# Designs tried in a protein design chat: VH-VL binders against Netrin-A (NetA). Part 10

Target 1, 267 residues: Netrin-A (NetA), of Drosophila melanogaster (Fruit fly) (q24567r46to312)
Amino acid sequence: EPRACIPDFVNAAYDAPVVASSTCGSSGAQRYCEYQDHERSCHTCDMTDPLRSFPARSLTDLNNSNNVTCWRSEPVTGSGDNVTLTLSLGKKFELTYVILQLCPHAPRPDSMVIYKSTDHGLSWQPFQFFSSQCRRLFGRPARQSTGRHNEHEARCSDVTRPLVSRIAFSTLEGRPSSRDLDSSPVLQDWVTATDIRVVFHRLQRPDPQALLSLEAGGATDLASGKYSVPLANGPAGNNIEANLGGDVATSGSGLHYAISDFSVGGR

## First folded at step 1 (VH-VL)

Design P3 (from P1 with heavy chain G56D L100E E102S G103S S104G Y105W Y106L, light chain G28D; framework fv_pritumumab)
Fold by ESMFold2-Fast, scan of step 1:
Structure P3 (fold): chain C 267 residues (1-267), chain A 120 residues (1-120), chain B 107 residues (1-107)
Amino acid sequence: as target 1 above (267 residues)
Amino acid sequence: EVQLLESGGDLVQPGGSLRLSCAASGFTFSSYAMSWVRQAPGKGLEWVSAISGSGDSTNYADSVKGRFTISRDNSQNTLYLQMNSLRVEDTAVYICAKDEYSSGWLFDYWGQGTLVTVSS
Amino acid sequence: DIQMTQSPSSLSASVGDRVTITCRASQDISNYLAWFQQKPGKAPKSLIYAASSLQSKVPTQFSGSGSGTDFTLTISSLQPEDFATYYCQQYNSYPLTFGGGTKVEIK
């Protein structure tokens, strides 16, 4: 006879609406830059040109490994400017993972937060923090012991692994009641969401060695608090600009947030 | 949790040489810039030198340039300062400091220091 | 070189007092200013970065303000453990430079 089937987890983000607070080229043609092996490579983005547009809709499309599509934020110019991606799932899902695949050769986020909403975006609560400075920036320990008394709380994970190409969050990992979810209203509520919001707070500085070497032998602009680093094997005049003070966000650096895929496992 | 322990301070004659060490623990040493800062007895703080996480880039105060060399051994989590052609004016407590970020300018942790006295 | 002028060089205060220390840069340093606390014979302790941001585990009685060339460190209610010498430091450009220090002494 017929047997009842429980729905399998699917990518709940596939073809779902994504709204970005910032997209490269939305305010006219802009220049973004990628940093790899002490080389700076800058390109033009323009949302009116299909060949130079990097829209948020590419985050939830079918990706081809031979031709990766990316969303790119506008180049960041201040440490206080957050960039957000809001994904609407359309209905309540039980979530098992949230994964962001970094755009190849793009600057890596240093600090970011994943929020969830259960009321279609009317209110938001933290789901997972990521930072090289968990305690300083978010007031959360980098290694948190999770018991039954706190298994419904967001944790903070370190992002200092330079070879990792994605940011992954497993909703039930390390939570004591995860093996018996049906008996845990607390965890059932924890994994339920109608919307996901990613807030990027800070980018990793592209090359600490290059930035320090500029100070050892390079030019500085003291009035603006900026300096430029000549890149070896770059075209004549190619430099990176950086802010003197620990903040990554600077005008002229071309540093930006860039993501190729936004995936959410749910049912 | 983060700890910086300086050693090597001694009494030396003018024109002499001395090597200071700073043993670091509680963080990924190779990922952060490090500095030496000195403090003469009864005086304020003076920055001496900085080195990048890889050790490939260094910077020096004009007063020590050409005489001091900063270096690091990332396999041993140790920072060094080689001091040559020492002057009476180099008498100070030498303190190692960890950079908070990638820049080599902002200090979040400091050691206790090691005293260097340059006198006949 | 950017010169940092700190005032006063010393002050006397009682527990519970509000203390204000000022720091002036010889040129615009935006918000690239840090404050440190040093007790006699001890390592310096980082208090504030980016002119106004508290370091981890620093009590809320400490606050910083200012931008450009003029900066202040305020201790809203002085505690017994707050009697120390305080230094400002600019990190806008090399060479890194410190203020002359302000010694906070018990009255």
Scores: ipSAE 0.000, ipTM 0.374, lowest interface PAE 18.2, mean pLDDT 77

Design P4 (framework fv_pritumumab)
Fold by ESMFold2-Fast, scan of step 1:
Formats: structure tokens, C-alpha cells, sequence
Structure P4 (fold): chain C 267 residues (1-267), chain A 123 residues (1-123), chain B 107 residues (1-107)
């Protein structure tokens, strides 16, 4: 629809519903771990305990600089499904930004995809890919030029370089018609969405020294293993299996996805 | 100059094991995904396995899954392929291939290939 | 798995001829298709990525087209150094799969 006045940029995600496919402690008390420098630090999550709960609803509340809250997925159990965050905007917005703020000391995502819906979740289209292996996992080059014939094409960016605490996607960056959005039906369609879905496909491997470190002198959770994370081609797609170095423990790793803020710029 | 040099190919009996190595030089090894691709005598190319730059993710062709293990030592700039339970149909030249840099605008899939090392599985 | 069917398996051509090689995916792969050239006794060489993007230092007689399931490699005017085997490869999803190859032989 055309508008007489263009409203100011707002966080379209503020107080919007977020549904997570996995939340730490939803199946009873669980153990998760954080990695800092060369050390591993593990904790308990439990959704029945307000002091140990990390729900998705905290992702879209007002930012509180005095108290950072996190959503945490369930820890990897050696055969992981995709972990999904679905944000419903309630109406069509023209989006300028999608930003995910990582929790402090949380394991970093290695591969993920942002999808958009323009029909309230009935169908989904890729919006942006992130991976340390854009070609291998998603079949996309990491830096591609978009001409007028492909301005509405999702691109792939390296999420692991440089080391940053935020995953940010600018919807119009590098698109030829971006300066004249109102005259480009292709880009108007590209930036329009009613819902955003983030699909986490795999976690970056922690430093081997930190992964093998002992918590408070304990020798627990030190066993050989591997984990499996699905590729971006749906639940039935090929899985990525990681051997953490032969005898390195995966079941005791406490690897999980953790996000402190999910914001979307829109009008 | 980018160089990839495979070694370890040999004659083995069915059911045997063999480990292949690929020594890499001329680029920042840990920044790039690596693959093994094989070619049976007089036949076409078959992708075997891939490993991410950090070593955190691996993938395998269905024909080798459960028998082959890809790994890397980034401190030594070396890629490995551990092959177990070898079959006659695994006979091939095994070639180490470098993926292009994923944040590069000059992207070239399998932009560098090694010379290959011959593995023969015969009774 | 995505099966790549390449045709023809071989062809005979003369210098100066236009050569067309086709590649068909068993399911949609968008434009995530690469073409490689292999000469006898040598490692493969990358020619084209993203279905139609020519690799650096590859002669302009080579071109690629297609999207979805049907793709073509065209050599507009065959040169003596172009007699080789050509392979397509999808990189939409794992496992990565190659076509069976097309051997371009001198007539």
C-alpha cells in the first residue's frame, strides 16, 4: 500500500511474539557450558526455576543495560535438529535491519539462515545466509555482486570473521536500486515481511583446550563423541557430523545457541 | 604460490586400511574448507568428503560414510583421509582440493587441486 | 542425493565448431552449478561457477547458462587446447555430486 507519510524507523520486533523450537531446561534440568579463553564453565538451566530460566520472550523486550537476559537452546546431544527462532511482526513491514546479539561467552554459530515470510508464515523465502562455508553448506559465494536482474537474491556472509558479538543483516546494502527504493517493485517486495525466521544449523567448534578443561577440578563429562546438525535444506536435509578430535567429548561439551537480543528495523 | 601435495596411496587388500595426507602451502590453510575427490581408472569425478577450515564440520559421500574419516592439522597445514574397510570399488586416484575463500569476490570453486595419489584395492 | 545427468557422454568435433554440453539435476539447484575441464593425466580446472560466471583467466569462448534443473556449457569456437573431458557439479547441498562427464574428442 502507498502512504502519505513515511513513519520513523522503529524496532518492529519490540514486544513481538518469538517462538523457539528449543529452550534450555524445558525438558527438565539441563547442563550448558560457556567458553572463555581456554576455560570451560558449566551451569544448570531449568524452566521451572525463574533464576535458571532462559525463555525466548526476553529476546524482544526493552533492552536493559543493567541486566542482560539471554535465550538459550537445549545443549547438543550428539544428534541435533535445526534450532529455530520465529518472530511474528503481526503486519507487513518494510525492513531495513535484522540483528541478533550473541550472549556473552556463548558458543558462536557457524552456520545459520534468516528467512522471511510475506503471508504470515504460510511460505518462507531465504533472506540472508551466514556461514564459515557459504559454498559448501549453502551453495553460495561469500561475496557476490547483485545487478538489476538479481537484486532480490539472498546472499551469504561469513559469520565467524572478524570476531564480533553481533550478527547483523542490512536488507538494502549493495543492491543497485537501494537509493530509489520507491521506484523498485523488486526491492519493495524484497524488504517486505510479516515474519522472520532464524534457523541455526551448526555451532563453531570451541578451542580444544577449553573443550577438554575440567570444571572446578572435576573429571566429569570427559568422553569421546560427536554431534550432528542439519543443513539448511530442511529437517530431511543432510546432516553435518563433527568429530571433536577423536576422544574429545561432545555429550559433555554443553554447546548450545544463546542470543540476548533479536531486533528488526522496520516501518 | 598455492601448492597441494598428496601422499599415502598404496596397494591394499579388501578390508584393509590406509591413511592419505595432503600437504598445503601458499595460503592460510585454516581459513579454507578442504575436500577429497576421487577418480577411478577411466571413470569420472566423485566427491568423497569435506571439512571446514576450523575442522568443526565434516561431510561424506554416502558410499564412504562410516568407513572414511576426514581430518586436518592446521598447525602443520595438512589434510588427512583415514580409510577403513576398503573395498575394490574404492580403487581410485584421490585428489586434494582447496575451496575458494568464502568472503572473496574472486570466488573460484575448487580453485586449486593437487596431483592425486593412487589407491589400489585388490586381492 | 541430487543426481547430475550429463549429456552427451562423448562427442567428436573439429576446430572452430560450436560445442554444447548439457547437465540436468534431479531437483532444483538454483544457479549453484560449476563446470570443470580435465585433460588426460591432469587435475581438473575450474571454468565456470554460479552457472554462468566465468573464472578468471578462462577464455571467453566458454559460457554457461541455465537455472533450476537444466544447464548448458557452450564452447563457441573450439580450439585445439579445448579437447578434454568436461564435468558439471552441483553445490546446492551435500553430498556434492558431479555429472558423468563429456569427452570432447577430435573428429
Amino acid sequence: as target 1 above (267 residues)
Amino acid sequence: EVQLLESGGDLVQPGGSLRLSCAASGFTFSDYAMSWVRQAPGKGLEWVSAISGSGGSTNYADSVKGRFTISRDNSQNTLYLQMNSLRVEDTAVYICAKDSYYDSSGYEPFDYWGQGTLVTVSS
Amino acid sequence: DIQMTQSPSSLSASVGDRVTITCRASQGISNYLAWFQQKPGKAPKSLIYAASSLQSKVPTQFSGSGSGTDFTLTISSLQPEDFATYYCQQYNSYPLTFGGGTKVEIK
Scores: ipSAE 0.000, ipTM 0.379, lowest interface PAE 17.0, mean pLDDT 77

Design P5 (framework fv_pritumumab)
Fold by ESMFold2-Fast, scan of step 1:
Structure P5 (fold): chain C 267 residues (1-267), chain A 122 residues (1-122), chain B 107 residues (1-107)
Amino acid sequence: as target 1 above (267 residues)
Amino acid sequence: EVQLLESGGDLVQPGGSLRLSCAASGFTFSSYAMSWVRQAPGKGLEWVSAISGSGGSTNYADSVKGRFTISRDNSQNTLYLQMNSLRVEDTAVYICAKELDYGDYLGWFDPWGQGTLVTVSS
Amino acid sequence: DIQMTQSPSSLSASVGDRVTITCRASQGISNYLAWFQQKPGKAPKSLIYAASSLQSKVPTQFSGSGSGTDFTLTISSLQPEDFATYYCQQYYSYPLTFGGGTKVEIK
């Protein structure tokens, strides 16, 4: 009388379908920009051109560091419109991690939420919050620990530096029953999901010098020519002008969300 | 009508100092970066210095760094160039130039002033 | 520093002629290139920015083209008032640099 063998944890997201609420170039040719150091570099995206397309499908394929592929959202033009990635696992998994690899040189998320579903997307529950302003934006403290009475509660992780190349969430970290998952129905329920949804709420502002500088590689739609910002080319870049508290228009800046890999550990 | 009017050019001995002025009118002066460009007699154009609209940032050509100081007084709509330790090779017509404000580009100038002649005696 | 090389240094032409002036950058500057016209004893006047965009109130006989390192200013039908010196300028990187100028003289 055989007993079922419990599967090893695997990347449950591998080759799984991902649906994005917004993809660059889906409404005709669009312009997106990448930011590195003090410089801005802008490019064209167009979903009808395979060489200019950045689909969500690339998020769950084989991750090759020598040939990085990215999904890109449409450029952000207004405030309040969220961008969503929905990953369907197909069946219930016990999840150990959710990791988003950030596209190289793309604008970084400031505020985002990972949601989980246990009913194939019919309803969603918060799994993890990320923000530089946890209390202001999500009404949650930037605390790292949970007690036994709230092991099933989503926490908010503080985002303090643009040095991060990935957003990583360990589902069991800091939870008292994490070492004995099989004996905790509460924690088993907490880590169980059929779908994962990532909601991007806010982008980190790139360096103001990069936003208002001349583009390397083409004529650009600068935020405004009324307050000039000297170029940042050279080992010691030129200083930028401080105006209106550093306020810059996002329209035409090419700011967008971009992810190179979406992985989920589960069994 | 945008107008730029330079003044202060004079004959000066090597090692001497001069302060140039550019009076601006017809636009919101504090909203635009300004530059000084010079032209030696019978020669081409050479960019000298630039200053942001607020005056918070400046740039200089290597030939004048440490000797020239660009500044502005937004309350008087006036741009200045303080020139110290003048050399014979600084002899030129000094022209005030406004940043071209069409929203998309930096470092392009329109309009230009008529210039003021600085002669450094040999 | 980005060096700007203009050719020719001078040329002779007649009214109605098509005139072509070239400007070459020592490195890629995308389309961050402007053209100026200067008449003797006068301040420069802007003609073209972004390599090909015509400045307001500039006659349509003037046109610009090019990208990267090689740029061209074309005067499709030279008028008497077009005899002047023409300069290119890159504004891709500080320090801002000008070409040596091309003097367009009457034949």
Scores: ipSAE 0.000, ipTM 0.371, lowest interface PAE 17.1, mean pLDDT 77

Design P6 (framework fv_pritumumab)
Fold by ESMFold2-Fast, scan of step 1:
Structure P6 (fold): chain C 267 residues (1-267), chain A 124 residues (1-124), chain B 107 residues (1-107)
Amino acid sequence: as target 1 above (267 residues)
Amino acid sequence: EVQLLESGGDLVQPGGSLRLSCAASGFTFSSYAMSWVRQAPGKGLEWVSAISGSGGSTNYADSVKGRFTISRDNSQNTLYLQMNSLRVEDTAVYICAKDQYDILTGYYEGMDVWGQGTLVTVSS
Amino acid sequence: DIQMTQSPSSLSASVGDRVTITCRASQGISNYLAWFQQKPGKAPKSLIYDASSLQSKVPTQFSGSGSGTDFTLTISSLQPEDFATYYCQQYNSYPLTFGGGTKVEIK
């Protein structure tokens, strides 16, 4: 069993400023939806209403199990829109982990990339890729092993497990020089950052039965477009299309990115 | 590179049973639906069965329903076809195929990778 | 079940010829149609999906068209390596069904 511990570290993201490229309700009141147990539940977000606002500042506040706060992106209206979260640490930190806690019952990311900057956002390099399709989308193998010659390269991790409640990246995991970090300038450079940027590329598909319960456009919209019928009962499965109305990213689906906590271990 | 290798084809008597295997490599096996397609000597292609990436959903051609069972072992990257109550008309080369889809939209893009097949002969 | 009818069942052609193969569905399938090429003794190769979209690394002499019930595969200038059997396949609904195939032979 692998074991690793860091004697002194803090959550370097606590109270750090976070800028989101998209926030639910910023363009006036908007409708977002959650999918669970073959059911769709839709709600209103509005940035001008504190009880219906889901701002980026919620990502780095104190997490309370009795009152979970979430950031939510605007609902997806088309394919190919990226959503970003940029976290400024304020100074150089040696990072040990980056963790995004998923908002309960929210649609889950399928593909995303974590980038780092060492020059206060002037330039960015990949830190970690996540995808159900590492090879196809990012050109990277899903189970890359690292040796001393490539321990400073970004890897890609599978997200095909549907029961994941968080996206976690351990910066030193699986890297040969991790136990002698003080003697590895290459690995010291790898873990050093002033800023972290998360880029969301794609959402996982909701349950097919819940998609069939979509009321946006009704029977007329369902009859006029394509409808994806999953062969798998999971988000990473393949699909066969039917002429029943709308694809999985149909306007009115309420699909969006939602995160409850953004934490970064550093010193 | 992406490869599919079938095995298990044999000569069997009518009413017999046989299990076919398809070993997959070069892609994330659990992320794709898989199909079995057969081709009788000198005849065209016939779809037999499909299974989702998770194994939670299966579909069968009417000619094999109740006799054939498709399954997969994602830990071993292997697809199976259990064939029972075999008939002379089941004689064919059985080919496994990988489905493909667009990652952003989920739109189905057909069967993009095929194995070479394994011959099943049912006669007596 | 959706029946797929291909015509002709066979044709003879010379290198450089324009070849047209048709496929007709017994009911509407929108654009959910794929075309495959099979050379003797080999597994099928995917050429076209969604009626008209070329698969990666497929030569541009291949093109597909059509929607609903009537579909066409065109080879604009037949090459020696194009002598093969071609199949259409619908994926609008299960069970998936193939056409009977069109054998393209040397004249």
Scores: ipSAE 0.000, ipTM 0.380, lowest interface PAE 15.9, mean pLDDT 78

Design P7 (framework fv_pritumumab)
Fold by ESMFold2-Fast, scan of step 1:
Structure P7 (fold): chain C 267 residues (1-267), chain A 123 residues (1-123), chain B 107 residues (1-107)
Amino acid sequence: as target 1 above (267 residues)
Amino acid sequence: EVQLLESGGDLVQPGGSLRLSCAASGFTFSSYAMSWVRQAPGKGLEWVSAISGYGDSTNYADSVKGRFTISRDNSQNTLYLQMNSLRVEDTAVYICAKVEYTYGSGTYTFDYWGQGTLVTVSS
Amino acid sequence: DIQMTQSPSSLSASVGDRVTITCRASQGISNYLAWFQQKPGKAPKSLIYAASSLQSKVPTQFSGSGSGTDFTLTISSLQPEDFATYYCQQYDSYPLTFGGGTKVEIK
């Protein structure tokens, strides 16, 4: 049925509050790295310095391709806790999509989950899983068909390497009752939310050549320490440290989560 | 402890109006959809109307569409049913019910019910 | 509208009996079906959701089965407190519709 009396969908996240559990430079100056063309470029983040701050509020501002702004998490130190972004929509919306635009040249997420709340953050339900290891990490099949019996359930989507520029989730895609949403209480409840939470679980391993390279764009400091490098055929999180001369031993691949835009389509 | 208490049922003439209330306690009222269900004497259950948690969406049975209006006051934890142009066929016990929906589990049911309030439409 | 047809309208049974109540939808509703118990003069009580999932604190003698258009509520060993009227309800689409009810009476 046509939905002639329903308002057009808008970006419900525009200018909405976003709270990050981790932001680069929040506990003093920190080092993060970007990976491009087999090279690693590392930079300083510091929340007390406007030129080196990457706050979550930049995620829901106007997206400008000529002046990209990013939120960055604190660098991962091996067994770090999960990182979360919580977006408050302020009221109930019928959601059509959730899109996270990846920060250019930043490490890409490997595994993450989108949760929704209909009670202003009092309880959370899984909305969509993303992973290169759907079965191992989340116990869900990587390719799941949806019929009427499971159209209210979160699916797990395979994360494509290496050409990913965004993580996109369409709430109604592949769900049989999507054409007649107003007549389906199950699917109406599925798409309704007051808040969205993104939980980052794991980063993709960057190009091994770039991880082994000397820091580009200023890597002439001989006081530089050890770098954490992923082992070939090693388990996730098992890294070796490369010593850059023997003066200082500091673990730091500069791997972190970074997003340039957080968009939610709703009405 | 969840409690739903209906009030407002009365004897009215055909064509008359009546407003029912349901006072809710023991749960976060604004987080749950609510429904009215009626039961005519000697008959089964008939769903009448539903309203979303914030009151922004409503649905009605065809038999009451255009005559009944469901509403809620979340600041007072109260559900209402405004009944206009009442007919003899509207005679029933009107029961308010709390809706429980849990994503992923397929749960969509009336998990708590009130005792009901009797509406009699007679000349 | 989705029409829900329950059978039988009534049945007589003895304590300890196995009771089966059937509910049929006029179109496919997947597993979006609930079962309710109503005792005389009392509010309905939720028994089953999603065709086969038992509500909290509901005794294990109750079970539900079915999908699509044909559904069954089974009481494996009828107890004295189980004499009541039972209703099925679809929640696949609005308007929500109930079956006509099945009265389980003492034999």
Scores: ipSAE 0.005, ipTM 0.481, lowest interface PAE 11.6, mean pLDDT 80

Design P8 (framework fv_pritumumab)
Fold by ESMFold2-Fast, scan of step 1:
Structure P8 (fold): chain C 267 residues (1-267), chain A 122 residues (1-122), chain B 107 residues (1-107)
Amino acid sequence: as target 1 above (267 residues)
Amino acid sequence: EVQLLESGGDLVQPGGSLRLSCAASGFTFSSYWMSWVRQAPGKGLEWVSAISGSGGSTNYADSVKGRFTISRDNSQNTLYLQMNSLRVEDTAVYICARDTEWELLSYYFDYWGQGTLVTVSS
Amino acid sequence: DIQMTQSPSSLSASVGDRVTITCRASQGISNYLAWFQQKPGKAPKSLIYAASSLQSKVPTQFSGSGSGTDFTLTISSLQPEDFATYYCQQYNSYPLTFGGGTKVEIK
């Protein structure tokens, strides 16, 4: 008279392998910057120096509030390349959530997509979109409502409101068959994955007042709406120039993607 | 210097097809969303279609969905608009515009081409 | 779709005049609004983005203001080369939409 045991949900990402397409300091020492309280603070990353390395493996390790570890992408250079994090769960899991905890004081993602794979990374399908411009960047309505005919469709969440400290996705939220998951092959297929891939497309604008802060050689022309700052590793007098209203030359800004924890609820 | 040069505009009968091209120079083409905007004689501006830097995402105005296809060749720095099942109301100057750079925090049409005239007449 | 309404559709002005053009969005678009100038037979030229930021090499007589749904383009002292049609455009969401245009004519 044994009783059927259903496993409890766990963090399926714990100690799981994660690969980043870009990591700060992988091609030699680089400069990255953090923005907080109208101020900019810039630092050096270098993968050959353990004290200045920010590898992807830290995303699925033990999370400790007294010793926060971050993965950081290379600073954006205006090349337009996407940055990806690929997490391999090793086997099929029924997923309940995907959560990315933002690195403290790091630039915030504006646009990103979570993809899933059910065939160990051979094919990918969208799972959730996030953007301040859902229709513009992804062709998807913001705040989409789902019925039974489209409950296996990825939605887009608006990020125009400031993020508290994390990006969270609940796989079954708002889907009509969620209460009868065992009777819905469509939703069972929807929540099943072997791998998760996060694709970062764009960063949010930094605080304009932080961009106006004058460091050595920096200058602001308020009449033209421009600012200029010295390049991270450029010679004296080698500056970048950008518009204050949203056109930022990223090669000297130190803007980058930074995540402290990647967790996935599954069973 | 950023330059956009359109070509391919012609006189076409209703139901016909045309392919427009936009040759881009002076910037990293693959880093920018690109758009086609049209302007009928004596009328205002109308956005037609947009494509992401990689070509993986496209958007269309409802008036052209199913008839027009936007594409790009990043190795040749060229944007295309394939126009099928053309209608008299598609008569316009078609203008190539540089839109959004993936890594820049800018969201506007900062550079425009001179346009190429498409006339659909019976 | 977000509807963009410009007023006035046309106006007559003299060199040295202060000109104001307004643009209203049918829903909130934050500051994702651009202004363009178009002269007869020419392609549009970008003037302003993010509601208030001047494009490179645009004269300081041009300024933009507003957020949400109500926006204004101001030309503080009209020059001979400023007689043109002006368009606002929202880029908050697809489909991208333009205002109907405001023609600034010589008095």
Scores: ipSAE 0.000, ipTM 0.394, lowest interface PAE 16.5, mean pLDDT 78

Design P9 (framework fv_pritumumab)
Fold by ESMFold2-Fast, scan of step 1:
Structure P9 (fold): chain C 267 residues (1-267), chain A 123 residues (1-123), chain B 107 residues (1-107)
Amino acid sequence: as target 1 above (267 residues)
Amino acid sequence: EVQLLESGGDLVQPGGSLRLSCAASGFTFSSYAMSWVRQAPGKGLEWVSAISGSGGSTNYADSVKGRFTISRDNSQNTLYLQMNSLRVEDTAVYICAKDYSEYSYGLDAFDIWGQGTLVTVSS
Amino acid sequence: DIQMTQSPSSLSASVGDRVTITCRASQDISSWLAWFQQKPGKAPKSLIYAASSLQSKVPTQFSGSGSGTDFTLTISSLQPEDFATYYCQQYNSYPLTFGGGTKVEIK
């Protein structure tokens, strides 16, 4: 039976340490871009300038809708570079949700994975996959329900749904023993964690119209499936380039990962 | 049914050039990224280069950058590797490999491999 | 570049044995790891992708596990056709890199 003194679920991530593998402006001033309504807006990040810094520590502070603070990764320079956020809870928690609030107007992740650790980061196991290509990239169905014998396995969810401003993972949703968690050692182990790691693998491609600037000169190479547009405020010779087939292959794109809040429900 | 068949391997002198080809059949060639992987005699596997399904994106190992060019002809279902300024250490069996996933852009696991074609660089 | 280290470089086993091969990445590669089997004079055959997912027509005695930097390939009951060299490969980032291989030989 439940005890009168069992703690309520709280935001276990509040004021918890978060380490990002990449932060915009950590290697000197850098340029990042946002894409909204067919238009591109580029800005400078610099970790030595408080007005242009976007540190990971802002992810676990108090969420304030009147003053949104964002963490931003360094701009993506090529394919295959992962960006990670590692959150240390400090002790074992029984987790009920993990939520990432997307930074306004920032590029949206296409593929990412949430991992958990029960041994303070010594080993990690998948907790939830997110991708526009669940079967292709992770070998998992996009809409998977679990049975009792496999309810402790990670699933994959489509992250590309329209109008979604957050990425949310409910740890017990769709798991048969969720209604009686305290009597399920399997699910107790599944939801228990000391650390959470988010791994960003791919960004969604911006609308092609937003990548092209009507005020900037540009070139399209149909044979290579690429196009190139000069950056309006960049150094001479600094261009944005992208593949027409969906690949983004340039350091000039300003595409980056950006999150405004990282919250974890636990007790 | 799904097949990859390499050709073009030969004995060449250091500094020479050679063009390899890989004929694909049994799948929609333009939907899959392709790679070249090599294996020196008695050694392990080394990834050389990758090209996206459209041909719009290419990547190379540092050891071959500036010397090798990967390309494809989707109308002929054929992958190519143009090798210039060949060195003795380029001696290997060159194998073409298909990405597992459609539209993977070259950063993926392989599901189908060719049998390979031997390139020997020797004086 | 991400360095992939396999252990052991070789092992001797008998039909019916459980065989375990390990692979370590020098950096976190999430679950972006594949396993391949290669027999002498033949092209590699894909066994596993995404660290734990079996390729089509691969026998169930093969299984993969791990994430981050530590990965394992297990053959639960070695068959005569399983004597071969096994390679791991990361596809987390360019350049794609392979382990040095593990040769499974008849005892």
Scores: ipSAE 0.000, ipTM 0.389, lowest interface PAE 17.0, mean pLDDT 79

